# Designs tried in a protein design chat: VHH binders against Probable E3 ubiquitin-protein ligase HECTD4 (HECTD4). Part 34

Target 1, 370 residues: Probable E3 ubiquitin-protein ligase HECTD4 (HECTD4), of Homo sapiens (Human) (q9y4d8r3627to3996)
Amino acid sequence: SGGDPTYAFNIRFTGEEVHGTSGSFRHFLWQVCKELQSSSLSLLLLCPSSAVNKNKGKYILTPSPITYGEEQLLHFLGQLLGIAIRADVPLPLDLLPSFWKTLVGEPLDPEQDLQEADILTYNYVKKFESINDETELEALCAEIASQHLATESPDSPNKPCCRFTYLTMTGEEVELCSRGRHILVAWENKDIYAAAIRSLRLRELQNVECVTAVRAGLGSIIPLQLLTMLSPLEMELRTCGLPYINLEFLKAHTMYQVGLMETDQHIEFFWGALEMFTQEELCKFIKFACNQERIPFTCPCKDGGPDTAHVPPYPMKIAPPDGTAGSPDSRYIRVETCMFMIKLPQYSSLEIMLEKLRCAIHYREDPLSG
Key: E = the ipSAE of ESMFold2; O = the ipSAE of OpenDDE; V2 = 0.75 times the mean of E and O plus 0.25 times the DockQ between their complexes.

## First folded at step 17 (VHH; framework vhh_8h63_2)

Design z3 (from v4 with Y32N T53Y H99S Y100S; at its last look DockQ between E and O 0.02; V2 from the best seeds 0.00; counts 0 for: pae E 4.1 > 2, placed apart)
Fold by ESMFold2, look of step 17:
Structure z3 (fold): chain B 370 residues (1-370), chain A 119 residues (1-119)
Amino acid sequence: as target 1 above (370 residues)
Amino acid sequence: ELQLVESGGGLVQAGGSLTVSCAASGFTFSSNWMGWSRQAPGKERELVAGISYGGRTYYADTVKGRFTISRDNAKNTLYLQMNSLKPEDTAMYYCAKGSSDIFTGPDYWGQGTQVTVSG
C-alpha cells in the first residue's frame, strides 16, 4: 500500500487494481488531483467566468499547444477518470460542464457553454449582435478602444475603431481572420466579428488536441465506444460525484444498527442538526465520516431502486458508542471511516448534537482508522 | 418473471432491409440500457447496437450508418432497423438487457431471432 504519488502508477503498470475503499488510496487520488489542478503544471485553467464569481473554482483544459510531457499527463488524467469508474471512488476534480460534453462527444452549445465558461466575452459578443445602427457601433468601438488603447481607423484618421483581433483565454492576442489586425469592425461585418469571437472561444473549449489525449487514457481503462451512451452529467457523476451533498439521499441510504431506529430521539436530533449544516459543513462531515471529499448521490442499482448495498461507501451506518462510561452528553462522536460507521452517543438535545457534530467536523477533520 | 421476446427475423436479399423487435417484461424497462447482440455460426456473440435509458446510442463499426436502434419506453419495446443488409450480417440476433450502469455490460438475453441475408 502506498501514500505517495507513484504507487498508483506502479499498480496500474503491473496490471493490479486497488480497491477504492482504502483510506490511503483515496488520499493518494486526492493529492494527485490537487497537483493536476495546480498552476505549476499549466494543464488546467480556471474558467474565465471565475473572475466575476460565476462557476468559481471550475477548471477547463488549458487551450494551448502541448508538449509531449503534457500530453502524457493528460493521458494519465484520462486513466484516473477510468480508475475512478472502476474503483467507484470519486475524484476531487472541479471541471466545467463543457469538459464533460467534449469527453463524451456531445457538441458544445455556442450560447450556453460560452456563457458558463466566459460570461464577459459572451456579454461582449451580445453587445455587437444587438446594436441597431452605425452610430451605436462607433460609440461602442470608441468605448472599447478608450479602455485599452486609443487607436485610429486607417480609413478615417481620428475615428476610434475595433479590429478583428481578440485575446485567447491565456491572454494572447490573435487575429480572428487573415490580416485581422488590419481589418476594422464596421456595420457591414459586425456580425462576422461577433461570430469569429464565438468560434475562437468554442475552439478553445473543444480543445481537440488535449481532449484526444484524455480520451486515449480513458480508453485504455474503459470501453471508450460506450461513452456515446452517457450524458455529460452522468460521466461527471460517475467519476467525480455530485458537487452538492444530497442529505435526502444520504438519509435514505443509512442503516441503523444494534436496535437503533430512525425514530429514536437522538437519531432525529442527528438529522435535524445536519439539516442546519451549510454545504461546507456537510462536506466536512462526509470527510470526517468516511474520509472522502465527494461521494455518489445516485446509485446505479438494479431496477433503479434506492439500494446502495454495492456502491461504496454506502450505506452509512449509525451505531451506539463503545462502552457505557459517563453521561452521553460528555462523550465524543467516533467513526470507523472504512465502514462509513458513526458511533453516536444518545445526546439529550438538538443543541448538544449540533455542538458535538460541529466540534467533530471542524476540530477533528483527520480520518479515524477502523 | 424477466422475459425478452424477439420477433421480425427472416430471410432477406442482400441490400434489403429488415426490422427486428423485442418485447420486454418483468423488469423496469425504462431504467435500463438495452442492446442487440448477434452471433453467427462459429463466431462469438457481439454487441452491435446499444441504447441508454435516455435514448443515447452506440453502434459497432461494422453496422454504423446501416443499423438504427430505438426504444419505446411506453410499450416496453426495443427495435433494430437494419438497412443495406449484407450476407455478413447473417446471424441470430438477441435482445440484450443491461442495468442502469452501461459499464457492467448486458446481463440477460432473449432466445433470439434469425436473420439470414442471401446474396
Scores: ipSAE 0.232, ipTM 0.720, lowest interface PAE 4.1, mean pLDDT 80
Fold by OpenDDE, look of step 17:
Structure z3 (fold): chain B 370 residues (1-370), chain A 119 residues (1-119)
Amino acid sequence: as target 1 above (370 residues)
Amino acid sequence: ELQLVESGGGLVQAGGSLTVSCAASGFTFSSNWMGWSRQAPGKERELVAGISYGGRTYYADTVKGRFTISRDNAKNTLYLQMNSLKPEDTAMYYCAKGSSDIFTGPDYWGQGTQVTVSG
């Protein structure tokens, strides 16, 4: 059964009409990932750049001291990453490259990773690095004072000055050095100030404590030596896949059952409808069909492997609906998520197909059937 | 096969010091929470100290300031340094393994090493 994941553990849903185990397993992983990215746990934080539409929707590990409970959850996150790799179930996690770098032990780039995570701080630092004289520094400090955090120098009450403090990603003001609150940014130390801010952000992105917990969890599932063989990008792809749906790839890996053909009219309507879907809608469709939002873009069959050896949950299957009662246009789309199977009525038009598909993906967001 | 083998127990005078060790095998030591539990005659087994995979430590109130738990991941060995020992510390000391922190508790114990403190 090339379409089934390798089960690391069993998931039992009580009080729900659940058919099969594979779909529920995938759904569980999906739910956990959503919860981990929620504000309720505060384990993950939207990167600061997201506030200005850079790397929107991307997360980092929260750079704050963690409790024992939080450490446990981070360990569990590591386990989930390992399970994803072993079970071939991509996780719907949107984490910055810096996370994956730290996970595999690759050093962060003090320019690129800072810019990606916190473009505002990056630009702030660059301003201090680019000034040419004391007059420009004074002007910059005046500008900063007018916007946020500048304090008046006790020695020069009329000149706004910066101090060796900065805000953490969580919004706490911290000293950049011993007695930093009492040290003014001057021409002689401006580069030290800039470097100190950069170092602060890099430490936050490294997040050694949290990553240690995650790595420990991951190491309980797979050998950590494997990480030394993977690039950060490879690790991300292996655990999370690509964040978009390739419809052509999906179509190429679709099987038609019980006499259906790709050339059938309603099948053409089906693919036509999907071609009209946004990426968000396509993700919802995949979720509807197999209980995960992301699917692989690679298959052993591409590399000359047997056509029978597909990476889960492939292949998608399209089959006729159960029973013959009623007009096709009055029937709903049904799925067997465990098999990635769609039971598709012979809808009479593209419009009806589109309507029925949209209905299925919007009103049945958590299908546990099949 | 998972194994935890304790050593270092013995007889010690009150006020003395003793270090017990636990050799672990059959699992990824560095990825697991480890701890020490003890059981005195007629009493329930109690968690004495724990150390997370990240190095966070926990101590029971009765041993705080006197006992130190540590781990050597390279040697797959857990340690408990016990100082200022009291007769009340007399117990069988068990090495404990867990995949979770102290909130969940350990899931596997060794055979134990006897520590006896004479008054």
Scores: ipSAE 0.031, ipTM 0.424, lowest interface PAE 3.9, mean pLDDT 87
ESMFold2 (binder alone), look of step 17: mean pLDDT 84; pTM 0.835

Design z4 (at its last look DockQ between E and O 0.01; V2 from the best seeds 0.00; counts 0 for: pae E 26.4 > 2, placed apart)
Fold by ESMFold2, look of step 17:
Structure z4 (fold): chain B 370 residues (1-370), chain A 120 residues (1-120)
Amino acid sequence: as target 1 above (370 residues)
Amino acid sequence: ELQLVESGGGLVQAGGSLTVSCAASGFTFSSNWMGWSRQAPGKERELVAGISTGGRTYYADTVKGRFTISRDNAKNTLYLQMNSLKPEDTAMYYCAKGSYDIFTGYPDYWGQGTQVTVSG
């Protein structure tokens, strides 16, 4: 992590295309994405379901009024998405499916998208929708009040009540209708209350103002008409790649330089060691080897026909090390990140391979190291 | 990793004042209800003060008028100013994070705490 986030976000695009295969360009994009997901910028918000381990680590656009400066940053985010598509370089952004739906113009599903984003609010709304008589409403209000001391009826201060207010996803209390702070939830208006909360959350997820800014930035890089050919999932894949490292896929698309075979013992040790890695360790390995957190997942559209193959434009390559300096077991793994090339010593055991690979991913955790 | 780190506790004479603070990390501080809970020896932990993201405050009856809770969202820091301290205020004071659903009002995480001891 490094760099000045203010300077990075003031980069102007004057119509020039940014397309890079250099390691420094990919590192720049990685750093920018990390800062865009930083809590200090407030542009992206962890979805509320993350608090209960649902969609952990997934972000949405913060649903709040935006300043001109925030609009410019969202426009920049759109430009990054377009650059990712043109350069086939995946961005390490973890955005909720509702974001991708709104980006391509697909309508939100009032059940599924609410559940994915905010399961606690969804369950709360379902409680009010599911009650059948006023006795159940009174019991529900009593249960809610037992968990919050500030809720009292003005007509009977010792009786529990709910008002026509709710918290936004940013934690601000808002009225669900005019004078909602003074309107009690009762049997005759409970369905209106539930519908208003559902509408609030869906409007926050739709986030028209922020999505419009993102689309404007995207449109400055690619023709927006192309989005009519992309599903939300395809858009995510073309901009952010696979959310996990598929080791079988990586192995199947790895090339071995002259003199090496997949069946060589140290190559078998290499894959055996990676099979022992967690997904976190595998992501660090990919960052070490090609300066990206994800394997590019391209869906090339070839002229004149559909394409069912998905391979990175620069497959991983394994090569012998330079020279013969000392014993193999004393050497460190070297890489040429622009080529996704690993210069792998002929280590004598799986244990040594595992040790050396873990050392390599430790070195990459300090991106300022030479 | 979610972390709440309290500081500023200590020994104070009855009638005195003390400010405790809490540094928060690992979550979106500005989107969460925050509070202070305390636990005296042999008693259950109780919420003594809370503050919403919009600045609404809650105080237990035993501390109303004497304690003031505040938050600095830019520094991810929560404060409790305690005035007119009584020996009954002696307790371990915990920075508390509320659940996302503020209507429940009950904390779901506490720090390690800072000891406040009021003598005399």
Scores: ipSAE 0.000, ipTM 0.082, lowest interface PAE 26.4, mean pLDDT 76
Fold by OpenDDE, look of step 17:
Structure z4 (fold): chain B 370 residues (1-370), chain A 120 residues (1-120)
Amino acid sequence: as target 1 above (370 residues)
Amino acid sequence: ELQLVESGGGLVQAGGSLTVSCAASGFTFSSNWMGWSRQAPGKERELVAGISTGGRTYYADTVKGRFTISRDNAKNTLYLQMNSLKPEDTAMYYCAKGSYDIFTGYPDYWGQGTQVTVSG
C-alpha cells in the first residue's frame, strides 16, 4: 500500500484495539525514541549547553563507561537508525550535531562542537586563553574560587588557585593529567590547562565506545560503507528529518477520496484550522493521523523520476466518515493510521473544526487504526 | 522528463585513463545523490562510486585509489575519472540517481550506460 513503510519486523499490540501493522510499527518507533530520551535511561543526556538555553532539547550520548546491557541498548539504537532509513520513518530524536559527525566518522571541530555542546566550558577555556599576564590570571582564579571551583594554594595561602582537575559531563571530578590534583594552574601552564579541558570535552563528545556500539547496530541493518556517502547533516535528515511540519508540502501531498474536493467548505476549514496550529500541535496531529511525529519534507515525486510513488507515509488521505448517523458536528474525527487517512466529518464551521481537531490530538494519543 | 545521458566511454589500454560523464536533466541535480555503477558481462551490476549532495564520496574497494567521482552542480554533470585502468574494469558504466533516500529505492533511476573496454 502507498503509505506503508518497508519495515524489518512486525509489532503486535495484544489487548489493544489496534488494527494493522504499519501504524503500530510507527508508533513503536516513536515510543522507543521517547524512552531513549527519557531520564529513566542513562544512554542519552541533555547537552550541557541546554542548561543555559543553547541547543535546548538536544541530546548527546552519555560519556561514561557502559555496561553490557547498555552496550546492547546502544546497539539497538544503531539498529533503529538503520530501520528508520530503510523503513522511511523519521525518528523523533534530537541529537546534537557532534553525534552525527562521530557516527559518520567526521572529526569534531574543537571550537564549534565544544561551543555547541558545552558553552559554559567553552567560555571557561576562552577566559584562560585570553588572559595577558599573571595579574589577570590571579584575578580569574579569584573569580573561580568565589564560585567554589578553586582551592587555596598551600604555598600561597592568600591566593586562590585552580588545579589540573575538571568536572566531567556527568559531574565527576577528574584529573586532567597524572597527579593533576596536586598541580596548580600557573602562568606557565595555563594554556596546557585550557587545552586539557578542551581535550576532555572532545573525548566525551567523541564517545568512541558508545559510538562503536551504535555503529555496530547500524551496520547490522545497512552497509556501513554507505555512511561514507553521507554528511553528518544528511545522516540526520535521513534518520530524523526536520522537527517541523511544512503545511504546504503536506497539502500538496494530500489526496481527497469519495468525491471530496480541496475546495469543499469543510476541507477549507480543515486546512484553515491546521494553519492556526502551533508546530507542537501539528506534530501531535501527524502523530494522530499516521502514528509518527515527523514526516518527510521532500519526495521523489518532485524530481520527476520513473517512480512516481510518494515517500511514506504520503500521501495523506482525507475521506468522509463511516456511516451517516447523526449530525456531522456531533461526530468525531477518526483515522486509519496505517494509511495516513483522516475520516473527516463535514463540520459546519472553522470553530467546530478547530475544536474537534484539538480534541483529537490531545485526548487520543494512540488512535484506533484500521 | 528525467534523463541521464552517459558519455566518454571507449577503448583504452591497460594502465590508461578515461573520464566518463553524465549529463542530467529533468530533476534538481544538486539535491540528489549521484553515482556510477558498472556491469560486466555475466556479472551483477555493482556500485562503483557515489557522491552525496554534501560532496562526500564512496568507492568500491576494487576501484579505490584509482577512480574519482565528482559533480558539477552548475552544469548538472557527474564525472568519473578512471586511472590505472585494468582489463577487469571492462564493463558498461551506468550513471545513477538517488533522490530522497539513498538506501531505499537505491538507485531511483539509471542512464543507458556507456561502454568502457580495457585491453590487456
Scores: ipSAE 0.000, ipTM 0.233, lowest interface PAE 14.1, mean pLDDT 85
ESMFold2 (binder alone), look of step 17: mean pLDDT 85; pTM 0.858

Design z5 (from v4 with Y32N H99S I102F; at its last look DockQ between E and O 0.21; V2 from the best seeds 0.00; counts 0 for: pae E 4.4 > 2, placed apart)
Fold by ESMFold2, look of step 17:
Structure z5 (fold): chain B 370 residues (1-370), chain A 119 residues (1-119)
Amino acid sequence: as target 1 above (370 residues)
Amino acid sequence: ELQLVESGGGLVQAGGSLTVSCAASGFTFSSNWMGWSRQAPGKERELVAGISTGGRTYYADTVKGRFTISRDNAKNTLYLQMNSLKPEDTAMYYCAKGSYDFFTGPDYWGQGTQVTVSG
């Protein structure tokens, strides 16, 4: 974790020398990204839709006024995004499409982006937009008021009390317009009320202050003016890679060393075992093998062959284990994370390969040598 | 053999319009972002317009609103429509091929076509 200028400076120098310490640097970035997404820092907020299993595990920038220290951390996040691009080291950040839209300057869609970020508020707004008469409005306001009653209204019990206020994504009650606490929702202004809530959420997602800080940090690494040529998806891919492990790409970018061949039986067991892994298990395998949760699946190499240029950490290398101690089935899988090299015993069956791979990925996430 | 061949330059009066084009060969045009750089004597080469493989564009502030970049992937041709030209737009205009590392800018230029804007 961190929040002062010295951490930004240290990250820059480390990023410039990635080729020499790639495994350690990738692990450090993983730890930093986990900390940035932790609730202890309050910089990133799980999108509200996550509470109903929509976009589960996706974050937005917390939409609240920021301190100087938080501004510096957001600037640092921007620098990390730039370093990821320059060093081809994907960051394990899980951010909503709205973040990537705001980062590259693409306008938010008032329907799609609201629904993706906060479907409960979206549905709430839609209820007010679908009302056909004052009776339906009164019923809706009564329903809403009953959900908020801890004590009776000062004026009367059970009186509907919808006012031009709403809760921010961080739980703060705010006025939707000047003196909104004193303006009741009525048939005549219901559409204005719905539009104001939608506007509040879109401003929170746009999050100009926080995005400006992130863009400032990014701009210290890359020319921001060129962002208009990237789609939000392309920006995500260049910084965070694919959200899943693509086994066909990985297999195509694997080199077999010391006389091993792709058609060797234990190599076929290896790929067969990985094909049986869940995406969670595949992420653990990548962490075990090269100290990253994600790896690039976009490469300038034309055909993925052994003689073409590869981006780090590619190619993955499979080699025989060191020494000859014991039978193959009794040996452990070892890795050289800085080389993305798997020292793979010649296991006698798929079942043994599965067992040994699962054992390897369930132990500590630190690099293993051997 | 990678080649970028510019054409369409010439002399125009201030306020006038001009279209320059670039014929590309020797690489997969549709897989590369493309751009137009310009260089006046005594100045560094600058990227004034760019276009991604998906058609998203970049414009330098000095030309934004006046220049339009476009591409025709079927013809492997890049275009720059220049409107409301000013004398400060006078430069050699180079067709530029983008690098895979998008943010490092162009990695190859053609021989250029001269655009001269007189007052």
Scores: ipSAE 0.229, ipTM 0.704, lowest interface PAE 4.4, mean pLDDT 81
Fold by OpenDDE, look of step 17:
Structure z5 (fold): chain B 370 residues (1-370), chain A 119 residues (1-119)
Amino acid sequence: as target 1 above (370 residues)
Amino acid sequence: ELQLVESGGGLVQAGGSLTVSCAASGFTFSSNWMGWSRQAPGKERELVAGISTGGRTYYADTVKGRFTISRDNAKNTLYLQMNSLKPEDTAMYYCAKGSYDFFTGPDYWGQGTQVTVSG
């Protein structure tokens, strides 16, 4: 019941030493996700808040008109999400909560989702909403002007003024209303100005066109009706899994083969070494062992099912190495990624175990050989 | 060999009730998500109801409040109680096997049992 995912399609790697189908499948999904998050495709954009260390590393869909090619890629992204759900292969995607809300059809929160995605704009809007009189507005405008975000009013050359324009997330200046470039922010319309900026960002976060493409792809894999049963967080967890490795959970779902026992000395060294790993190292280890960075969030055992039933790639398996030639300490760790199996030599110390594990996760860039 | 054998289908009047059953063999019934799909003539097969290993249920909007899915793990049997049947419920009903929950959907179907609702 464990090991192999449910395959939506077959992946063949040509020109590479690839063994097994499950490992290559997982690796493919991993590579695609990495590519989708790369700057080369411009489909995903780091949320503006990431620039100030809020929600660092979280992405949103790029809020811009899309080409036909981009639409197809977004459709493919939707399919990947569906495949991840059905195959139980968590995708290494770091998408902002607002994305998941829009995906499942939940309305965005104009305060929370704005603040999460673009804290600078959020704070900017709040400044205009919090001023109490015209004098404070003038002071605020002066401050903004000093940061080169305001222009001099043609009607009042001596007073810095804001206009009904703002920058999109992609850096384009847009009018917030008809002829907004010619409309000055004043005491009487400051709230309208603030509201207009908020609306702009919310529209960008909603990204109806892109989300529609993603949903269409997703709908081709799974019934969209199922999405109505999921909260945004549940959708994220189901598709992307947990963003961290629970070592205790991993250990609890590990099988030992060919007479190995959890109490064996080198097995204790193995777990001891993993306990010393950072989360990043643990993710690399999982990648090394089964060609995915994340583990599934859900398991039948968590849903009242028997403990013998596990979501792939569980359970992890530890087995002796192939052959008996040479000193154990001279041997390398090998894996069968399709089976989530670690072939572990009987290393003589924790230090050697740690060294060999780190070597395996850092220097073996292509785990497809197992 | 994996087998799903449906029974209990038949002709029923509109507003009536019917229970269909599915006998499962060849796999660990208690470890798998089970469900019912149906297919009317000229229409696509659709998931009607599902039940996870832990008893979590899913229903299509068209049958919510009228149909009840249940399972007896001791008997390796899946049930679908259908109440307040409508002519539009007329279809071949298929027992379905999946992984462990309704999000993964079905991956194997039985031969089906015909349900016909007369107006």
Scores: ipSAE 0.147, ipTM 0.613, lowest interface PAE 2.8, mean pLDDT 88
ESMFold2 (binder alone), look of step 17: mean pLDDT 86; pTM 0.855

